# Designs tried in a protein design chat: VH-VL binders against q5qx64. Part 25

Target 1, 184 residues: q5qx64
Amino acid sequence: MESESHWLWLFNTESGKLSVKLSDTDVFDTPYKPSQLVNIHFNEQMMDIEDATTFQIVSETLEAYPADKMPCAPQNAALNATAWCRFGRPQMPQSWHFQKSDISEWPLERRLCELNSGFDQGLFLILDTDDEFATCLLLSEGMQLSAIKSLRQYHVIKVTLNRLLPATVDLALSAQSNWGQQLA
Short names: E, the ipSAE of ESMFold2; O, the ipSAE of OpenDDE; V2, 0.75 times the mean of E and O plus 0.25 times the DockQ between their complexes.

## First folded at step 12 (VH-VL; framework fv_lacutamab)

Design z2 (at its last look DockQ between E and O 0.33; V2 from the best seeds 0.00; counts 0 for: pae E 8.1 > 2)
Fold by ESMFold2, look of step 12:
Structure z2 (fold): chain C 184 residues (1-184), chain A 122 residues (1-122), chain B 107 residues (1-107)
Amino acid sequence: as target 1 above (184 residues)
Amino acid sequence: QIQLVQSGSELKKPGASVKVSCKASGYTFTDYYMQWVRQAPGQGLEWIGWINTNTGKPKYAEDFKGRFVFSLDTSVSTAYLQISSLKAEDTAVYFCARSGYRWFGKYAMDYWGQGTTVTVSS
Amino acid sequence: DIQMTQSPSFLSASVGDRVTITCRASQGINRYLAWYQQKPGQPPKLLIYAASTLQSGVPDRFSGSGSGTDYTLTISSLQAEDVAVYYCQQYYSTPLTFGGGTKVEIK
């Protein structure tokens, strides 16, 4: 991955903008504010192998879905996920925004989920999970959480596992696959 | 330079306990999981479990629940494996290995300690 | 649990030979697979992660391929320094599991 080995983190201390320099002519801006970030004491910093690994795994996970089923470009989601994994400030759980599910355990291989606020339902990438919590990055363009509060695309929220719902795109692909096998 | 340095080899009697240390340097300790893997003499690799260095939460393979306990001292970037009630079958080389960001917990083990030989004999 | 079946368990080849080692998972692991090299008296060394991505500092004669359940490590031109035991490992789900190893020797 020659292109990924040449990528640089950029942080502008005046504007507070965290970005990735992909080439001399191509810079990707993340949407995160400095208050959401840690360890940003640099102007330029080479991406390390851990960053490249995160980018590759997220890209491959999302590229497994048809492009018309995803609300975002996989590469954009992967760049923002990589930035958050490296520089994101730990979040307090905010499960109270979301309706509970019947789920008590979540398979590690299930990387997409949906959350339902009662106002909206959004598609998320699971960045991390343990036996209590999942850290979720919004893939949908936006999500209303309450009458006056919204979550923006690529922003991160932490919830207890009993708020996770199976992603509709996963259910649809499973049905499509079973249907295709039955045609044979 | 990323480095994991483990404590020295141990010779123990059955029923004793041992505490293996793994001191990390060259990276932010709490951003990565610490894995523990053992290798009995002449055998392959066996996963014992991991510890989330940010939360302190361990996960053990089923066969290692009970006598095997992971712990941390984040102030000195050190992970520990304690084995109680040692048995002859615990004779092995014990490795610590770094893996994954605290996100994704599933990444490959990219840096390994040198190993600590624990010998349990009567 | 995901079982990793590695073959062959032993391989003897000449310097310059192309060597292939196969790893089969008992279920799909979506390319969450690593290859390690372990020389006697040393810890394992990561060669390849994500099925095909070469770890920094590893010679480009090593390559990985595969998807689903079937994965392969290839050494395009075996060197004397490649004498080691090679392990595959899935990191798709817990418990993490290793293949049984392939001992590579020079004829």
Scores: ipSAE 0.013, ipTM 0.562, lowest interface PAE 8.1, mean pLDDT 86
Fold by OpenDDE, look of step 12:
Structure z2 (fold): chain C 184 residues (1-184), chain A 122 residues (1-122), chain B 107 residues (1-107)
Amino acid sequence: as target 1 above (184 residues)
Amino acid sequence: QIQLVQSGSELKKPGASVKVSCKASGYTFTDYYMQWVRQAPGQGLEWIGWINTNTGKPKYAEDFKGRFVFSLDTSVSTAYLQISSLKAEDTAVYFCARSGYRWFGKYAMDYWGQGTTVTVSS
Amino acid sequence: DIQMTQSPSFLSASVGDRVTITCRASQGINRYLAWYQQKPGQPPKLLIYAASTLQSGVPDRFSGSGSGTDYTLTISSLQAEDVAVYYCQQYYSTPLTFGGGTKVEIK
C-alpha cells in the first residue's frame, strides 16, 4: 500500500459509501452507512495526519497478534477503525445485549476485548474508553446478539465497562510471556 | 484559542493545604482529560494523575494517592488540584495539561497551563 | 510501571547539527510515546505524539521514530531556539511516565 499521506477519503452521496482511496487502483470500502457517520459533507478529501496516525497505531496493534488468532486482516480493521474515528457518529450505549463481566476497571493497555451476548462471543477493538463506557469495533466476522439480531464485522458498539471481557488472544500472549520469564 | 490558566504561586507551611486551579477555555472542557504533572526544582516531570472532566473520575499515580485530590467545577471549566498535609518535598511547579482519550496520541498532553509554583517551607 | 530511560542526559551541539535523543521503555509501548520540549520558565510543549506524528505548529526539523521499546527524537538541524530540555513520555499504560530529560545546549 502507498503511504497514508496520499490516501483520500471518498464519500459517494449516491451510493452512501465511505471509502479510502489507497492508490489509483485500490479503493477500500467501509461498511458504514451514512446514518452512522458525521461530517461526511465531502466527495473527496485528503486523509490527515491524525487519520494516518490512527491507522498506523491500530495496524501495529493488531499486527502484534498472530494472524491465525485474528479474525480479520489488520489492514482492513485499521482502515475501518480509522474511518470510524474520523467520521463515526457517537453511539448510544447498548450494554443490555451483553453479559456482565467482573471487570470494574479496564487497563489502558488493553486494546482488545471480548463481549458475550449469551448467544455468541466476539472479539472487539476498543476505539475509545472512558471511566464508564467503551466504544468497541467488532473484529470477529460476526456476532449474534439475539435469535434475530446479529452484528456484522466492524460494527461499532458502545457498552459499559462491566461488559468487557479480557481478550483470549491477550491472555494467551500474557501466558506466553510469563512462561518465558519463568524459563529465563 | 485554547488556553489553560492556572492560579498563582503558593507559599505554604508543612501540614497546610493548597488548592491549585486550572481554568480551561477555547474548547469543550468535558471532552478531555485534565492531566496533572509536577516538576520539582531542577528535576524532571512527574505524572500525578488525571481526572475525567466528564465523569469526574480521577486516576492517581500510586505515590500521590491520599493527599492529592482532583476536582472539577464544570460550570466554569475549571479543574482543581488539592494537596493536603503538605510536605517540603511537595515543593514544585504543578502543571495542568489537556489530553484526549485513549487512541492515537490523545493521551499526549497538547496544551499546558503555565504552571503553579507551590513552595512548602517552615 | 513502565520506566523510561532517556539518553543522553545532556547534549551540546552546534547550530545546524543533527541531534538525536533516545528513549527506551522498560517494555513495549506500541508507539504510545510523546516528546516534549521545555524551555526555562515555561511549561512543556508537545512536539511529537504517537512516536512519530508531528504536533501542529512544530517545525518539521523535529521528527520522531521508533517502535517497541526504543524511540528517537531527531532534530535535523539544530537551531538556537531549540535550546531546551526534552522529555519523552509513554502513555501506553498508567501510570504515565516520563523520561529523565535531555538538556540540549548550543556550543
Scores: ipSAE 0.785, ipTM 0.914, lowest interface PAE 0.8, mean pLDDT 93
ESMFold2 (binder alone), look of step 12: mean pLDDT 93; pTM 0.954

Design z3 (at its last look DockQ between E and O 0.70; V2 from the best seeds 0.70)
Fold by ESMFold2, look of step 12:
Structure z3 (fold): chain C 184 residues (1-184), chain A 122 residues (1-122), chain B 107 residues (1-107)
Amino acid sequence: as target 1 above (184 residues)
Amino acid sequence: QIQLVQSGSELKKPGASVKVSCKASGYTFTDYYMQWVRQAPGQGLEWIGWINTNTGKPKYAEDFKGRFVFSLDTSVSTAYLQISSLKAEDTAVYFCARSGYRWFGKYAMDYWGQGTTVTVSS
Amino acid sequence: DIQMTQSPSFLSASVGDRVTITCRASQGISRYLAWYQQKPGQPPKLLIYAASTLQSGVPDRFSGSGSGTDYTLTISSLQAEDVAVYYCQQYYSYPLTFGGGTKVEIK
């Protein structure tokens, strides 16, 4: 009987790089600095069932969208989301970068959102919400937050719910359905 | 050990009120939502809603808005469900349950109280 | 509201059998699904969350799988102590909803 291949977490103390070993020849590097991470006192560590589940949930969520409407490969977002869920340091909100709205609740099923800094508007995956905050992973290539500050792809930011905007891709899909229905 | 202990069974007439308590121990009460679920005799499980134990903000399923009210006493790590204007159809076992705090386990219910039977005379 | 259709409603099997219980959602729920076991006179007990993650202390003979609308709970080798009603629950969207239950008995 053949053994199944399993993905491994790698942490390189010299480079400070958190990575996923996908195979003997394939290594996926996460963009996170050690200062953003916790529980990284290892060289090599097996992914557990919870990690695999996170990867599958994020992959399924993003794969439900047409590939040409997503700014990233779902698999890359899923690997980074899994890394952050496992090793990401808890964050304080950084809502001041983003324009306010009057939203006080967010629908549970909306797993994507957009944030608008006044300089840029980016597409995010929501990793977690409660009745006060959302933890958001940037899917867009990058996002200017101010004249001198940018957020890079797959980086995570925590905001109050009143900064969340409906994702354009979700609005477009809803509008297509309603439009086709009205025209018939 | 994590434990949720509920108040004892209640026998009520239609139109009365009942207040079910759920006392938590073995964890930080305000770190986890408290959920409420009921089970009518011989029936399955029905979600009533949750309360954020840190903020006191509730979420109710549509069928339970109005007569069902969640509240807290965080000084004794206790959540409450109050049902006013009781109807015969409210006869059920009422459970409190703690939400998970895992990223994609949030709203799965990892620890449950023993249940409180509320019987409304017909 | 997302309707959860659970099948079979009743299942009788021998000790040692592989048992499979299915749960179908009325729309995709992206693995936001939990499985519970409820023994007579007891509250439900969480077995699995996020479709496939075992809750701490749950025996390895329990496993979950599935995606989209179709999910399964598998008991690889049924034990006498597994006699219970099993419920699935989605938490993809409000309201949170449960399947109708599957009663598992020993032949």
Scores: ipSAE 0.614, ipTM 0.845, lowest interface PAE 1.8, mean pLDDT 90
Fold by OpenDDE, look of step 12:
Structure z3 (fold): chain C 184 residues (1-184), chain A 122 residues (1-122), chain B 107 residues (1-107)
Amino acid sequence: as target 1 above (184 residues)
Amino acid sequence: QIQLVQSGSELKKPGASVKVSCKASGYTFTDYYMQWVRQAPGQGLEWIGWINTNTGKPKYAEDFKGRFVFSLDTSVSTAYLQISSLKAEDTAVYFCARSGYRWFGKYAMDYWGQGTTVTVSS
Amino acid sequence: DIQMTQSPSFLSASVGDRVTITCRASQGISRYLAWYQQKPGQPPKLLIYAASTLQSGVPDRFSGSGSGTDYTLTISSLQAEDVAVYYCQQYYSYPLTFGGGTKVEIK
């Protein structure tokens, strides 16, 4: 917590970049545009305990998976997730892009999900959820939504729960551990 | 300031029903889950379930399905727990508690009611 | 269900002592862990959430640590007002479950 608490949010008004200064020599750039962000009226701001908390939990969650099965580094995903949780603009649901699943209730322990557009299927990290919607961060390198529309890595999208699919990586882990937990 | 105020103590006979209220103030009622926890005399804490105060959708622990029912009156920022067909083993202090903060800490209970004692005795 | 094993069940220490309470989950819970303090005749009070984040208004003599299955609540310098029962709770999966509690008393 101490290490993360010394990190700094950086916003460059000229370039429109939101970054995290991890050290004097290490700066992480988020892919988010100013139009996707709120409360970015600063040049430099200390990361608070809530940000640090989010980072730690997301990191630990993602580190539980084999690296070769994940389409991104846990730290990068965690930093982007933390950035969105702090500065991300609330999203309107866009469920129509995705096929329906048979899931009516999503288990708490499943922090990853997949969404299928009919064109592509992507792995997502759930940033927020209730009994109706899930806000998801794309972990896959990209995802095609239609013939003319695609999502970039770490794009955030909000969908209804009935669009969520179990993550393949979770199913694999369950099979290996002989955990007979059925999702959905 | 944030407060959860529960209804008073109840003495009931086996087979009767009881309805405990939890009135919230000091925050937007519909932005948080309301959780219910009970504590039998001299025992630990037991999670009953929660209700989404916006949608009204409840989640119950398996042991509490059937006789325990959550409800809301959002017009007065109040959550209710109804227990039907009361048993002696239902004797306990029942707490309402608000869920906390962000998604990753969301289900920690940051504010609690004072508790409602429900005694079931013949 | 995830079982939370809390230890010790009871401890007695002197004012100023360092006190440690442990909580072990039957499986990994990825820091989805809270600590509560309950004084006699009162409802529980949140101390720590997300394993190590101190709740606002809680004295900094309280701290939480841990990951995976093993978590610890530490009181760096026990005070008389800290006499209470402490509970850990996981909110990683349904049902939410509590530890058995640790009763802390002053010698």
Scores: ipSAE 0.782, ipTM 0.914, lowest interface PAE 0.8, mean pLDDT 93
ESMFold2 (binder alone), look of step 12: mean pLDDT 93; pTM 0.954

Design z4 (at its last look DockQ between E and O 0.54; V2 from the best seeds 0.64)
Fold by ESMFold2, look of step 12:
Structure z4 (fold): chain C 184 residues (1-184), chain A 122 residues (1-122), chain B 107 residues (1-107)
Amino acid sequence: as target 1 above (184 residues)
Amino acid sequence: QIQLVQSGSELKKPGASVKVSCKASGYTFTDYYMQWVRQAPGQGLEWIGWINTNTGKPKYAEDFKGRFVFSLDTSVSTAYLQISSLKAEDTAVYFCARSGYRWFGKYAFDYWGQGTTVTVSS
Amino acid sequence: DIQMTQSPSFLSASVGDRVTITCRASQGISRYLAWYQQKPGQPPKLLIYAASTLQSGVPDRFSGSGSGTDYTLTISSLQAEDVAVYYCQQYYSTPLTFGGGTKVEIK
């Protein structure tokens, strides 16, 4: 992907599609429906400083992981995270889709988590955490939530902390670090 | 205008207690965490901890667990730091600072109080 | 705990000089880093967050860069009012930790 310095938000009033114009030839479509977004009144708008901040730090966070362990390109996740942080509607918690965990606290540095619906287990980017809730963006290609409901990639869900599971990729990196220490 | 106004300087004896206040204005108090930082004379900055102003739940750096207690009075948009069993080594300027809901800038401290000097001497 | 090492501890430069201050984390912090300016007798002031994003109202001569463990604050053209102590702060993990500070003076 190219520099963010000339990126534009595009909103098509007829289709309700929110996109990012990356260049004259590249447009990145977000997957969000108009019902998931705040009311958007522009057709075209420059990304602002906060948009650039979100894109850059999410990209850096995900690029710290090996590419073969990630179910998506970090830049695609970063664009969608930027769109959600800017235009996503506030959410009520939807913890009932997910099995409880026994983890008592969630470390700030764990920016990835997994959630288990009983039907499927997905990898998520944590956009925000407080002492009660986490706002999570799905990185996996899709996730079945129930017999009749699925969550699409990059869609956002809010859950209580007692639904969070450690991400497999974080456990693997921790084990790898301990192995290296034992070898030294 | 966002402001954090702290209580005035305190001169205390060893073993006494002190309560520093930090009154917020110009924003919704419960939307942002309150941070506490100290700076000993001629020294750098040291994070004491934070308090979630919506839930009242504190988090302390390990060295500050015990004698340092955060509290709130949300009716007057005020956070407090209480230090008990004061020691000479507690002599410092104590700052409150705001942080909260800026997604990936959430724990950057965007507004600071003017500081409260606590001097512990006989 | 993540230790933040700033260098230099002290810096003297002329008005108009380019000044760089470095901050090294004991582990990767993925750009979860802020820079603060503390002028004599004043509280700290946020300059930069997310390693490189300029806080509103901060002059354009300030910039931040870096990734992983190594971060830099740059003042492109030092001004008299920039005399201060500068601190980095990581917010990748708790406890939140600060660098030891860099005192900048005009010679």
Scores: ipSAE 0.628, ipTM 0.849, lowest interface PAE 1.8, mean pLDDT 90
Fold by OpenDDE, look of step 12:
Structure z4 (fold): chain C 184 residues (1-184), chain A 122 residues (1-122), chain B 107 residues (1-107)
Amino acid sequence: as target 1 above (184 residues)
Amino acid sequence: QIQLVQSGSELKKPGASVKVSCKASGYTFTDYYMQWVRQAPGQGLEWIGWINTNTGKPKYAEDFKGRFVFSLDTSVSTAYLQISSLKAEDTAVYFCARSGYRWFGKYAFDYWGQGTTVTVSS
Amino acid sequence: DIQMTQSPSFLSASVGDRVTITCRASQGISRYLAWYQQKPGQPPKLLIYAASTLQSGVPDRFSGSGSGTDYTLTISSLQAEDVAVYYCQQYYSTPLTFGGGTKVEIK
């Protein structure tokens, strides 16, 4: 895998695909539709330092978890997360799909969460948080929201903080020392 | 160009209150956290807290809860730090600084005000 | 709270020297680490964020490295204008915390 400094964003107007050219032979396709993206008025452009930084942070964050506990490859998740962070359209909250949690505050150090729709529970990567909302990227292969609606892997959804659940993988890790985090 | 301009130096007596302003320009004020940091004379940097410029919700370091209050006037892209019941140990330079989203590394403080010296002396 | 231990507190070197400043966090901070330069009478200036990303406009003689708990700021070739106090800062969790600072002087 080549350095991020040589990676290129590719947007194909015809196919509507946003991709990352990792090398001359390796191109990663994001699952995002043009309607989900902004500032995609380009054919090819270099990743900037901000993109590279995002990728590195997300990648390392995810790589810290046991592979068998993660429903996706860290690199793929990181690439999609980076793509969303760069080009993702701001989302309107869709909290109604999910069960409420007892959480009113979310600590900065928690980058993963789970959401429960009542039909399914999925693992998410938190892309952004403030005091009210969290923008979350689905890491699970899929998540059923209703009898007729499902999320695909790497779908991004914005929810209120009171929908966030601690990630099972984090609970397993924190059982060792840092469970005293303020979650409520 | 992005700028944070703070109010001028303050000389106060113990027990008094001071309100420091930080006016932002050159960017969308409500898209970034405003951080507050102080530096006592000859000392290091100390994080006081931040305020969400969009929601107005502040977060304070434990040592600064109570007497330190963040506020906003978004109409003029200005953040305020009010310190009540001033003590001599509050003597410091107070900085406002911009930060953004963590994933971009923007939780680092990329732009700073010039600082406001608050001197508390009897 | 995460404690940031910065070392050395003072460093004197010659122009052209390679300078290294270390920052150790009391726990892992996953590269949520920034380095600042502060000159007398000035506010801090961001040099590095995300442990190793150079802030725009900062000379490339500055570099950051590290992971987990241990991080390093390196000045490959110290210049006269680099005389300042340098601070590390973690923004992994609240409260955000700074290192104690490293005063860098020229011999």
Scores: ipSAE 0.715, ipTM 0.894, lowest interface PAE 0.9, mean pLDDT 93
ESMFold2 (binder alone), look of step 12: mean pLDDT 94; pTM 0.959

Design z5 (at its last look DockQ between E and O 0.39; V2 from the best seeds 0.00; counts 0 for: pae E 7.6 > 2)
Fold by ESMFold2, look of step 12:
Structure z5 (fold): chain C 184 residues (1-184), chain A 122 residues (1-122), chain B 107 residues (1-107)
Amino acid sequence: as target 1 above (184 residues)
Amino acid sequence: QIQLVQSGSELKKPGASVKVSCKASGYTFTDYYMQWVRQAPGQGLEWIGWINTNTGKPKYAEDFKGRFVFSLDTSVSTAYLQISSLKAEDTAVYFCAREGYRWFGKYAMDYWGQGTTVTVSS
Amino acid sequence: DIQMTQSPSFLSASVGDRVTITCRASQGISRYLAWYQQKPGQPPKLLIYAASKLQSGVPDRFSGSGSGTDYTLTISSLQAEDVAVYYCQQYYSTPLTFGGGTKVEIK
């Protein structure tokens, strides 16, 4: 990719589409609808150092995993994570879609998790946690949540910690940690 | 102006207990975790743990489980560190520090108390 | 646990010199790294977070860089008031851990 310092946020005020201009001929569209974003009043805005830092952290985190174990390109996930961290509207918790576990706390270093709706199980990037909630971005291509609702790739949900499951890609390593032992 | 003001120096004998206070001002106390760090004389910094100021739930580094107890009084925006069964090796400056950078920097410590010297001597 | 190794443990430089302090993690920490300055008799002060982001009120002569396991703090033009011990700290995983410190003095 080209220098991150030259990337621009693009916002179409008529359609409400948020994108990243990577070069004169290369534009990356985010999947977020206007209702999911804070009010944006610019048409173009240069990415700042904080945006570049977020992109690099997410890229590095995901690139540490074997490519054949990831359901997405790390750069695409990083662009969408950066967009959400900058422009995403705070989410109400939606824990009721997901099966509970006995987990009471989540290790800080576990940046990936899985959630199980009973219909489907998806891999997520954790954008933020506290001792009650996790904000999760879907890495899997899609995930059925209920008979009538699904979640699209890169969309964000907020859940209580007792919905989090260890990511399958981490389980070989997590067999050496205590939090992997809490799952029935 | 964000400030963390700690209680004064303590001189204790081995086996005694001490309770260090850290009073926060200039921000919403329950919105930020409080961390505790110690520094033995002439030594570096060592993380003791943190406490969620909204829920009161603590997390301790393994070497500090048992004798070190965090607590809160949210009505006066104050965090406490209590150390029981003091040993000479507990002689150190004890700092409280506020959790800062939000998203991926949640645990960087952006404001620190002035430190409380605890001296354990026979 | 993630071990943080700083080098050098001590350096002496003249006012105006460019100085560089290195911090190495025992495993990748994905830029979850902070730098602190501690002047004699004072608490630590946050300089840099997220490996390279400058904290508000910190002079522009301070900068941070690095990724993976290797990180650096640079002072582009050392000033007399920069005499301090500098610590790196990872916040990638618990327990949070600090480097051993780098004492910076003026020749």
Scores: ipSAE 0.014, ipTM 0.599, lowest interface PAE 7.6, mean pLDDT 86
Fold by OpenDDE, look of step 12:
Structure z5 (fold): chain C 184 residues (1-184), chain A 122 residues (1-122), chain B 107 residues (1-107)
Amino acid sequence: as target 1 above (184 residues)
Amino acid sequence: QIQLVQSGSELKKPGASVKVSCKASGYTFTDYYMQWVRQAPGQGLEWIGWINTNTGKPKYAEDFKGRFVFSLDTSVSTAYLQISSLKAEDTAVYFCAREGYRWFGKYAMDYWGQGTTVTVSS
Amino acid sequence: DIQMTQSPSFLSASVGDRVTITCRASQGISRYLAWYQQKPGQPPKLLIYAASKLQSGVPDRFSGSGSGTDYTLTISSLQAEDVAVYYCQQYYSTPLTFGGGTKVEIK
């Protein structure tokens, strides 16, 4: 659901908010703090083609899932994902919050995953992966990590690959078990 | 001006090793993956793998695991491809190419090196 | 691995002709598809990314379309300078894979 209008990145130094101006009357606020961001030395900046492409692809990816199975609107997730991809500060791994899985490799074709903290299980959008880690964006409304700690929606966390679980929504949509490739 | 400049042509014997360099300029080196692609004479393009220039983590295609090693020298914005135990079938033009990070959205290679010809002959 | 089947392997057309090259993936690749142009002795040049996004500096006679498994590169009006080999490439999953290429020549 890409708009024909030129979207702008907005960063308010006073409020510390990173926003996307979608139109003259529509501004989307990301939940990210300045401390979570880099290269935010601007007040207003046009989205580049890579941002637009990122948004489009993420949106399309998420829109492929039934709306009733997703805990967030694809557009909101895509905007936040795009924002993080552009301005997100690299995260330190925090794998200890999550239970281990049998996954040793994660295929790029799997854009969603779940993580289980032992207290809760959340749905995540994978923002980046390498041979060791995955950077994940929480799509669920929240996720309890411990008795006293919780993640908010769209929080970004980095974990080792062996913490990733197949997304339930993917399993529901796929009649074939393609997850065997993750163990290879 | 964004440029990827690769090292010169190499002529090697079977069993030898070669190290191809790819020097980047005109952009922040650590903000983009460095992809490696080869092309045998008269053949198509074949993906070898990539290296994350920020983390240094490589990913190899299965057929290239073992003898092919990616490395970096970020201080000079240079990526390297080392091939050991060279075979005749390794004869090809080897390309480095830049690819953006942003959520797999631009795994397209937008800037390429000029290519390095590696010839393996007895 | 995702196989990319590109067709035709060879295409000869006249200047001004509409040219279409197709690429089919062995599975859905969600528009993670790029098109490259390679001229003799040169590296590939990115034309299209994300299936339909025109790379900066590329003439607008080039366009990409498609979704799922089927994608097309179109040259609306073939020019003499368009003589080259064209490749599709998926970056939906690793290993990244290229089509076999399409050689485009002028009659």
Scores: ipSAE 0.093, ipTM 0.698, lowest interface PAE 2.3, mean pLDDT 91
ESMFold2 (binder alone), look of step 12: mean pLDDT 93; pTM 0.949

